# VH-VL binders against Probable pyridoxal 5'-phosphate synthase subunit pdx2 (pdx2): the designs that were tried, part 33

Target 1, 248 residues: Probable pyridoxal 5'-phosphate synthase subunit pdx2 (pdx2), of Dictyostelium discoideum (Social amoeba) (q54j48)
Amino acid sequence: MEELIEENNIKIGVLALQGGFKEHVEMVKSIKHCFSECENKYKYSIIVQEVKSVSDIKKLNPHGIILPGGESTSMAIIASSNNDGENIFTFLKEYIKQGNFIWGTCAGSIMLSNNVDGQKVGGQSLIGGLDVLISRNYFGRQIDSFETKINLNLKFSKNNNNSILLENFEAIFIRAPAILDVIDKENVEIIGEYIVTKKDGTKEKVITAVKQNNIIASVFHPELTNDNRFHQYFVQLVLNNHLIKIKI
Key: E = the ipSAE of ESMFold2; O = the ipSAE of OpenDDE; V2 = 0.75 times the mean of E and O plus 0.25 times the DockQ between their complexes.

## First folded at step 20 (VH-VL; framework fv_refanezumab)

Design q2 (from n1 with light chain S32R W56Y; at its last look DockQ between E and O 0.69; V2 from the best seeds 0.63)
Fold by OpenDDE, look of step 20:
Structure q2 (fold): chain C 248 residues (1-248), chain A 121 residues (1-121), chain B 112 residues (1-112)
Amino acid sequence: as target 1 above (248 residues)
Amino acid sequence: QVQLVQSGSELKKPGASVKVSCKASGYTFTSYYMNWVRQAPGQGLEWMGWIRTETGNPYYADDFTGRFVFSLDTSVSTAYLQISSLKAEDTAVYYCARRDTWDYSGYLDYWGQGTLVTVSS
Amino acid sequence: DIVMTQSPDSLAVSLGERATINCKSSQSVLYRSNNKNYLAWYQQKPGQPPKLLIYYASTLESGVPDRFSGSGSGTDFTLTISSLQAEDVAVYYCQQYYSWYTFGQGTKLEIK
């Protein structure tokens, strides 16, 4: 059993079309510890690779995928999906349905959302799967790009029995979206929130990160910090899921 | 005091259009979602959707897509509901209602007095 | 969509007596992230718009008499009027705002 675990590799794909995909890769590579007792009980290695196409993803066969943020990234994804024989969005939809883990950052979070504020009725999500209402470029209309400290409640399960609270986590927002509402409150967990002071002095609370089963979304850019704990969180989720699947 | 004042009763023929207004006062109009709720005669309440007053972005409930349009005039703190291609079944009192958004999903804390729209041949 | 079902459809209660209205949701409206029940109660008098009475299942709206109270969690909720007053004659609606918005069918409360 120990030998099987030692040979167990967690594979993470980072969608690398345009944007901060390199930073995500570096953050994942920097992971040395897990949040749980996994280091004491399990030995695993992390393999992280940039993926640009469905063929790349298939070749890597990752246990989790990170969708980097940035408007340019989104545009690149759309463009690339049309150039490949297989549509990457279609593939990712199925990838999610199969229970594989996905994490969308900023623009990535929008792509994963089932409801986008301002979207035409009947409009289709690019990838979908996340039952939230997300607003594009929410902060761009108010505060623009900024850095702040937020608290993150990292939940590893649906119950609060296995969670870690990260206080004063450095969060970088770049023309960031915001999650305005959770539609499926049964399955969607709020990881982070932020109180926005609007120009008129009124305050509004928005959601900055959520988890729904195998889908994680954050509207801020942890990859642009020196804090890899959110990446650790994602990898830990992937690891936990993998261990369950292999019945270890 | 928070107040929502709606336009008066409307009598329309089938196929016509109607535009109901809801003027808000006593609070920052652009800080709250405006919801629309329909109540057919002698029936219960039906949520139609909302419009985000900050952006003008609407969301329509599944049963209220197509012929229903939410809009705003923020300069006068007014929300509008337009119904096109009116049907007899559209006969109802339409309410605007403010959403408290502090905890994301909000209850409806203030309501307009309602606008009766009657569609009859 | 979450279906809200009230019981009874109509209720007659004597002045000064307790009135109890039940509301059941087809699924839980308890949000685990904040441990709040996304349920509201409204009062609608004839010819008037609905008025918010209670939100988050048990929080009394400002200005609402304390004879009104809400209880319950998950899927079963109750609106209670401890001592019915004449002005309490109305139709009462429960509403979930857990997943979008849906209303109960309403309960007509009359004086016996």
Scores: ipSAE 0.638, ipTM 0.850, lowest interface PAE 1.2, mean pLDDT 91
Fold by ESMFold2, look of step 20:
Structure q2 (fold): chain C 248 residues (1-248), chain A 121 residues (1-121), chain B 112 residues (1-112)
Amino acid sequence: as target 1 above (248 residues)
Amino acid sequence: QVQLVQSGSELKKPGASVKVSCKASGYTFTSYYMNWVRQAPGQGLEWMGWIRTETGNPYYADDFTGRFVFSLDTSVSTAYLQISSLKAEDTAVYYCARRDTWDYSGYLDYWGQGTLVTVSS
Amino acid sequence: DIVMTQSPDSLAVSLGERATINCKSSQSVLYRSNNKNYLAWYQQKPGQPPKLLIYYASTLESGVPDRFSGSGSGTDFTLTISSLQAEDVAVYYCQQYYSWYTFGQGTKLEIK
């Protein structure tokens, strides 16, 4: 299409329980244009707010939510002990099922995963929905934090196998998890990979970012860099989904 | 030279327990998953699950989420399968098999010789 | 679960002749992200464990004779032995590792 008659606003919630939620808010605010490979013929504005409760989420009514990294056990406790009358994680399970977009970084990616390596009965509360096997603290056994350059194949649609390659993206890993297995290969698309050389010289290939329909996960922290292109990617996915919904 | 050497055959009565060992050599034990596969007499192959040798964390296929326990002793590069409350239907050859980790799922590249567990009155 | 169906259930082939075993999966085992078919073939000789022959549908495992080959993509796969040897008497299994693990029912290969 050439132009839309009305301005479209995109509402992004950033879960502000723990971790780098302020950095995520600032990254979203820094987005000036749609992603560089997008056609710039739609008017839109971005509204981004911290959300700390189910009430905050309902008031904002966001089209997409970002789950920042933090300490995942603490985040689960805070989510269940929030002074709101409703558990945030329970609400987010339904939010995802309704087709709304969600992106988890680091600990956020763990909370979204269906299979967590070493998950104990009665252990950490999870949101779920992402059909991968994720290993907590995978990188922390070798080094607590590091930065490296990785390639990211940004995926926009399963049936439209368009992808945009981001070469040499500076990725920050802080006691990061790694995705070891993809369980639902039909629906999970790999965005990023990394080859780890362990202290014993052994090499392993792990996944650093994936997309499963409306669920995005990354194990690194793009919010701690000067490169907002992953945030642009998420916002573009949310925008595309919103535009489809209002036409229907 | 990759080798997986399993413990000898077992004859058990119903209700007993058995522990099958699988000793690995010729590679870095903690760099590969260890899988268990069952083959009842005259039947095909049935995947039981794996154990991640780096962490000792198991995953069990749905039919094997009860009486079956995977474990490790990394000091001797050995994986174990323990079956409790044995039933006659547990009579089978039990194989350990190594899984490649490179492509986010894996084929079973090396197999142990198998351990026959016979359960009879 | 992905169901793996082999055909035929048994096969008799003369020494030196070509043997062909088919495997069909109930859904595609091609992972679009890396363009690989998550299918393996195993040989199980009498009284022995299974032995990996082929992975990713067509890649020959190291040390396997080159008379063995695999072909196919998506849902339909073939194991071929170009010139049958006496030591090839075995049961052959296909296996998908696309979504967890499922083995075919096996194909018994005999000498005519």
Scores: ipSAE 0.578, ipTM 0.795, lowest interface PAE 1.5, mean pLDDT 87
ESMFold2 (binder alone), look of step 20: mean pLDDT 92; pTM 0.941

Design q3 (from n1 with heavy chain S31N D62Q; at its last look DockQ between E and O 0.55; V2 from the best seeds 0.66)
Fold by ESMFold2, look of step 20:
Structure q3 (fold): chain C 248 residues (1-248), chain A 121 residues (1-121), chain B 112 residues (1-112)
Amino acid sequence: as target 1 above (248 residues)
Amino acid sequence: QVQLVQSGSELKKPGASVKVSCKASGYTFTNYYMNWVRQAPGQGLEWMGWIRTETGNPYYAQDFTGRFVFSLDTSVSTAYLQISSLKAEDTAVYYCARRDTWDYSGYLDYWGQGTLVTVSS
Amino acid sequence: DIVMTQSPDSLAVSLGERATINCKSSQSVLYSSNNKNYLAWYQQKPGQPPKLLIYWASTLESGVPDRFSGSGSGTDFTLTISSLQAEDVAVYYCQQYYSWYTFGQGTKLEIK
């Protein structure tokens, strides 16, 4: 019989350089419970703050960071500016390596990817760490934005004993990328897929969300919906990781 | 009735360049990746990379990131391999091959007949 | 990079007899997310391009005779020709497409 630690503060940073960071903050604030109801041995609160610099991140010391969607080139330029004389993307590379959680949405998923289709030598700076091949404007070649229902297999571990299927999840795509392939299949798990029908009836399957250990990526915008279940998923992952670490 | 028809054999001097063509028919050209595979005389198959025909974006395998350029002309459903600054070691048969992409596949379901490029003094 | 090693480098088999070619990958090519083995087999006759025989380790390509079969999982794979025909004389290659693409060195099959 072991006593559990009480009064856990789960700190979430939302990178507020450009794009939909306010919507993400509101979605995290709206979380009343995680997917797993806390047993009577677990107590926690969620603290969410915008972070604009390395200094802001260090001060908050978050357990997880959300990278919002937006315009990826603008975000890369802002990240490389003199925000306290430190490059935010360089700092985030180390943040990820240390095992802290990060979730990129839309443009955020592009910035986390190791392989970007059509990336030029000397092109846009990236954070990296996610070993997938992503196409920047996959869906936008047909339509600027659309909403559709997709299925999400939310994974908490590498085995399916700890997964939750969300059917008909509302997914908003705004000139969205798509993940074309997983390079490190040993460590990257597929959470969401979508089937595109070409004009000649040929079908193509693309990936809309993945998890690689502490890195989560989604190409759609859950923050623009009234469904906070993907934010609940991210917070649950952060909480689970925190609880494991403090048991030592 | 998928077919990939490549341009004819080439005899070149060291330092020259060559452009191999691969014309596709029997399917929608822009729905599939086009790969290039090299086979030196008496040797095995070596994947060189692909070009995504929908976008024209290439990916080059490690050993092929310099003198090798993939390109397209989608108006005639044709992929190209250009090799610059030819060396004797570039002597090989060069194949184009189509990649099936369903369920994140990477097997090469249709191949061109091959183009022999010979580089000699 | 994933290294693909075939064995044997060559073999001779009598007409009508069974031929077996092995392929070993340096790491698993089984993807747990879809439970598929990212492994293909190709046949290359002299003077001809390679031809796809098998994908997903065991799925026979359309138009390939049913005497060809593939088996195995993870790191160890086998191509089997149940009753060798004269037209089966070729070099056979395995290929992984799990993490980028790598071919085995080839196995030359001849009539004994």
Scores: ipSAE 0.678, ipTM 0.850, lowest interface PAE 1.3, mean pLDDT 88
Fold by OpenDDE, look of step 20:
Structure q3 (fold): chain C 248 residues (1-248), chain A 121 residues (1-121), chain B 112 residues (1-112)
Amino acid sequence: as target 1 above (248 residues)
Amino acid sequence: QVQLVQSGSELKKPGASVKVSCKASGYTFTNYYMNWVRQAPGQGLEWMGWIRTETGNPYYAQDFTGRFVFSLDTSVSTAYLQISSLKAEDTAVYYCARRDTWDYSGYLDYWGQGTLVTVSS
Amino acid sequence: DIVMTQSPDSLAVSLGERATINCKSSQSVLYSSNNKNYLAWYQQKPGQPPKLLIYWASTLESGVPDRFSGSGSGTDFTLTISSLQAEDVAVYYCQQYYSWYTFGQGTKLEIK
């Protein structure tokens, strides 16, 4: 059992169409520790690589995929221009349905959202799966790009028995979207919140990160910091899921 | 005092368009969602969707897509509901109702008086 | 969509007596994160718009008489008028705002 664990590799794909995909790769590579007792109980290696096509994803066969930020429209255009005969977003829809883990950052979070403001219920999502209402460029109209400290409640399970609170996590917002509402409050966990002070002094709470089963979304860019704890969180989730699947 | 005042009753023919207005006063217009709720004669209440008064971004309920358009004129603190290609089934009282922006979701605390739209040949 | 079902459809109660209206949601509207029930009650008198009475299942809106009260949690909720007054004749609606907005079909309250 120990030998099997020692040879166990966690494979992470980073979608490299547009955005900070290199930074995500570097962040994942920098991971040395687990949040849980995984370091003591389990030995694993992390393999991370950029994926640009469905064929790349299939070749890697990752346990988790990161969707970097950037312009969602641009990403969609690039995805459609691939010549491998399969649409990446269509593939990712199925990938998610199969229970594989996915994490969307900024534009990636929009792509994963089932509802976008300015649209209609049941509107077409690029990927979908996340039962939230997200606003495009929410901060672009107010504060634009900024850095702040936020608290993150990292939940490894549905209950609060296995969670870690990260206080004062450096969060970088770049014309960032904001999650305005959780539609499925039963299954969507709020990881982070931010209180926005508007120009008139009024305040509004927005959601900065969520988890719904195997789908994670953040509207900020942890990859642009020197703090890899959110990446650790994602990898830990992937690892936990993988261990369950292999009955270890 | 918070007040939502809607435009008057409308009588339209099928295929026509109508635009209902909802003028807000007594509060900061841009700090609330403006919701639209439909009530057919003798029927219950149906949420149509909302528009964020801060951004002008609308969101439409599933049954109110295509022919329904929410818009704003923030200069006069007014929200609008436009219905195109009117059908007999669109005959109803339409209400605007505000919701706070502070929380992720909220109840509707103030309502307009309603606008009756009658579609008849 | 969460379906809201009220009972009864109509109710006749004598003046001064207790009126009870029930509302059931097809899914729980209790949010575990804040332990709040995303449930509101509205009163609609003839020819008037709905008026908010209760929100968060049990919080009385400002200006609403204290004879009105809301109770319940999860999927079962109750609006109670402790002593029915003549001005309480109306249609009452429950509403969930847990997942978008849906209303009960309404309960018509009349004086017996």
Scores: ipSAE 0.727, ipTM 0.872, lowest interface PAE 0.9, mean pLDDT 91
ESMFold2 (binder alone), look of step 20: mean pLDDT 92; pTM 0.943

Design q4 (from n1 with heavy chain T65K; at its last fold request DockQ between E and O 0.69; V2 from the best seeds 0.75)
Fold by OpenDDE, fold request of step 21:
Structure q4 (fold): chain C 248 residues (1-248), chain A 121 residues (1-121), chain B 112 residues (1-112)
Amino acid sequence: as target 1 above (248 residues)
Amino acid sequence: QVQLVQSGSELKKPGASVKVSCKASGYTFTSYYMNWVRQAPGQGLEWMGWIRTETGNPYYADDFKGRFVFSLDTSVSTAYLQISSLKAEDTAVYYCARRDTWDYSGYLDYWGQGTLVTVSS
Amino acid sequence: DIVMTQSPDSLAVSLGERATINCKSSQSVLYSSNNKNYLAWYQQKPGQPPKLLIYWASTLESGVPDRFSGSGSGTDFTLTISSLQAEDVAVYYCQQYYSWYTFGQGTKLEIK
């Protein structure tokens, strides 16, 4: 195994304006192994840091960014907290276009979605990039929270040959949105689904997590559990992309 | 029996507003999305968007953002389409159509009889 | 947006004969995850709303006569009426619901 070199350091930024950003940082720090570590010939380290501004992001120059969130007001708070001359959402749009990885949880997933139901006429996505339809107030108009077990199909490549199925993953939903549809079915991968039983006994299938290229979204909060496998998944994706860039 | 019954024909002047109703019966209203489809005279079908009956959340197709508003009265299992600032080009038959919510996307299985909205000076 | 193109625009067929309507999508409406084609066919008679005939490209809606059938996959689809009846005079539309909703321009079917 080759020695750790600076180029092998994976830097993760966690947007620390609102939400469970501390929990995300801790989860990333808790990562001991990635899914593909048994095959890795190179040592790497994970550096995770809270970022509160565009300046912080630029200074860290992360390979991936996590967008925490938990409440409907999170987006507004994030927007109001921008004290830099540069709009953080504009920056993140460009950040995504550059091929860097981003993962939005709950409110973060809404920010990344190109289509949001219930939005006022003329409303635009704050960041965008994810070709899905997300419902902001799917679960009880943001009143209801619950915990359940879901299955997650983690794909590391476009080919189904490199996927891991996580069964019975503990998923915490806090005033959670739901992804109702994948608009670009060709390029958006469904990671998780949940069957909702309505009051009348009818059932509805919703999407809990998706991946489109370098954009990941989940409507649940893996950072509030003791299971860091979703964080591992994100870091692994970031790592894979980084290794390609540095020609390893 | 599933039925969607729409309000009667409307004649309006340019600049006026119209509100079309679609009353559902024979099924649980809040268990299906309600879609709106426009058909200009002698033309094809255009999907306008839908409203989630459980939450009242609408989604509008790009061409129908601004002057079109979807709403509900769940107490009477009725969906509404309001068009403001009417234009001559808004002259069309407007249909409500039901969609199942089980899957992420679906076909339109039941349709209202349509409501003709005529906009003329 | 996925563009749906039907052919022909109009068709005249004799009673009892086979009628064939084609529909082409600008991109595939076959979803690899479930191997389903997100395509429907509708019939619209004069002064009436559209009526669902076929969904998932080939599944016949309940109550629709079995002389109607749908076939095709990916980008090319066909609606077939094996033996045209007088009541089949209508405009037929294909629709994709793979990415939002778009309709073909319609095919007017008449009796020859």
Scores: ipSAE 0.859, ipTM 0.928, lowest interface PAE 0.7, mean pLDDT 92
Fold by ESMFold2, look of step 20:
Structure q4 (fold): chain C 248 residues (1-248), chain A 121 residues (1-121), chain B 112 residues (1-112)
Amino acid sequence: as target 1 above (248 residues)
Amino acid sequence: QVQLVQSGSELKKPGASVKVSCKASGYTFTSYYMNWVRQAPGQGLEWMGWIRTETGNPYYADDFKGRFVFSLDTSVSTAYLQISSLKAEDTAVYYCARRDTWDYSGYLDYWGQGTLVTVSS
Amino acid sequence: DIVMTQSPDSLAVSLGERATINCKSSQSVLYSSNNKNYLAWYQQKPGQPPKLLIYWASTLESGVPDRFSGSGSGTDFTLTISSLQAEDVAVYYCQQYYSWYTFGQGTKLEIK
């Protein structure tokens, strides 16, 4: 084991309101090395904790937060509970605006989206910030869950000549949403896509993962696989952001 | 053969309502979005919004939120535009137009013949 | 909020000569993620609905004569008719579909 210096801790919060937060924690814990481009001249360690309230988030002071999949309406209800005097979604809006990193999976991606297809006025509360059009339960209308292999083009910056292609990534979809369109194409980059063939043979292409600066969204569940490379990607983005702030 | 056939011209008084129909044929209606486009006399084209035929969920461009309502009857492959509280400035030709969905597109590949709505006292 | 500006507003061209219509967007409509220009061109003949000519800036729609072509990238786009025919008298519109949809104001093409 290597000597650790406190200033090098990368802190990841996993929002533990409802859904698959434990699986995300275990995936982050399994990261042994930063994704391919991370071997720096100084030591770092990854600290991951469940966070259940604004107080928990403030205590951890994370560099990045993961919003797990689950039931988004239930999460919104729990988030509006005022045990700590603050709404979690309101706090997360500000957390994102400050440039801190956030990654939503499945229901988490819905909560981050600015445009939800079929959302009515006074409907479910959202965090927002991600300028896409998302459709709830897009895949679940036909099949509750499925697994398939997709390609992921991991992006590290807006004009990323150093993108990394993950071929045949095993993606697990559970009553998953789909991103139908990107509204802010200047700032939102496509990481993953999927082609749906309808009953009549016509095809629709949908987006399964995107990056908008400090906001990452995926509709599939990498936390339910044996492949931690998407979690490595998120941690690498968080680390890179930290290094920029301390001019390393 | 893809075809969009719209209802006939309408002459209305201010304050009335109108409902324009757009019947689709030659393709699977629920596989493509339906758009509405307005053209005032002697003027250019103005996108009003779309409706997802798969779900019936509409999106309205900012200037068309309120008095304009998109709807569907999928049993007869028909989209509708309803305009309430008609004003003289609503006088225009209203087109339905199909959106190709491949690769996040937004171009309109087939158009109806247009429906002239005239609002006059 | 992307404004599409066409030039000229009207144009008179002799039969058999080349016609050129320009379209400028207030911001780039080239999406880096798929390297596509989200730009279409439409023809509207007198008394008729618009007809799609070109999409993705340069892809010719099926059934459109090959004398029509589109070019440009980013913010500046051009529709070209290589040898003008009498039936090409129309108003031509560009349209962006990069962030929602907006049309240019139109360019009226006449035979000189």
Scores: ipSAE 0.705, ipTM 0.859, lowest interface PAE 1.1, mean pLDDT 88
ESMFold2 (binder alone), look of step 20: mean pLDDT 92; pTM 0.943
OpenDDE, look of step 20: ipSAE 0.694; ipTM 0.868
ESMFold2, fold request of step 21: ipSAE 0.669, 0.674, 0.679; ipTM 0.841, 0.845, 0.849
ESMFold2 (binder alone), fold request of step 21: mean pLDDT 93, 93, 92; pTM 0.944, 0.943, 0.943
OpenDDE, fold request of step 21: ipSAE 0.797, 0.781; ipTM 0.899, 0.895

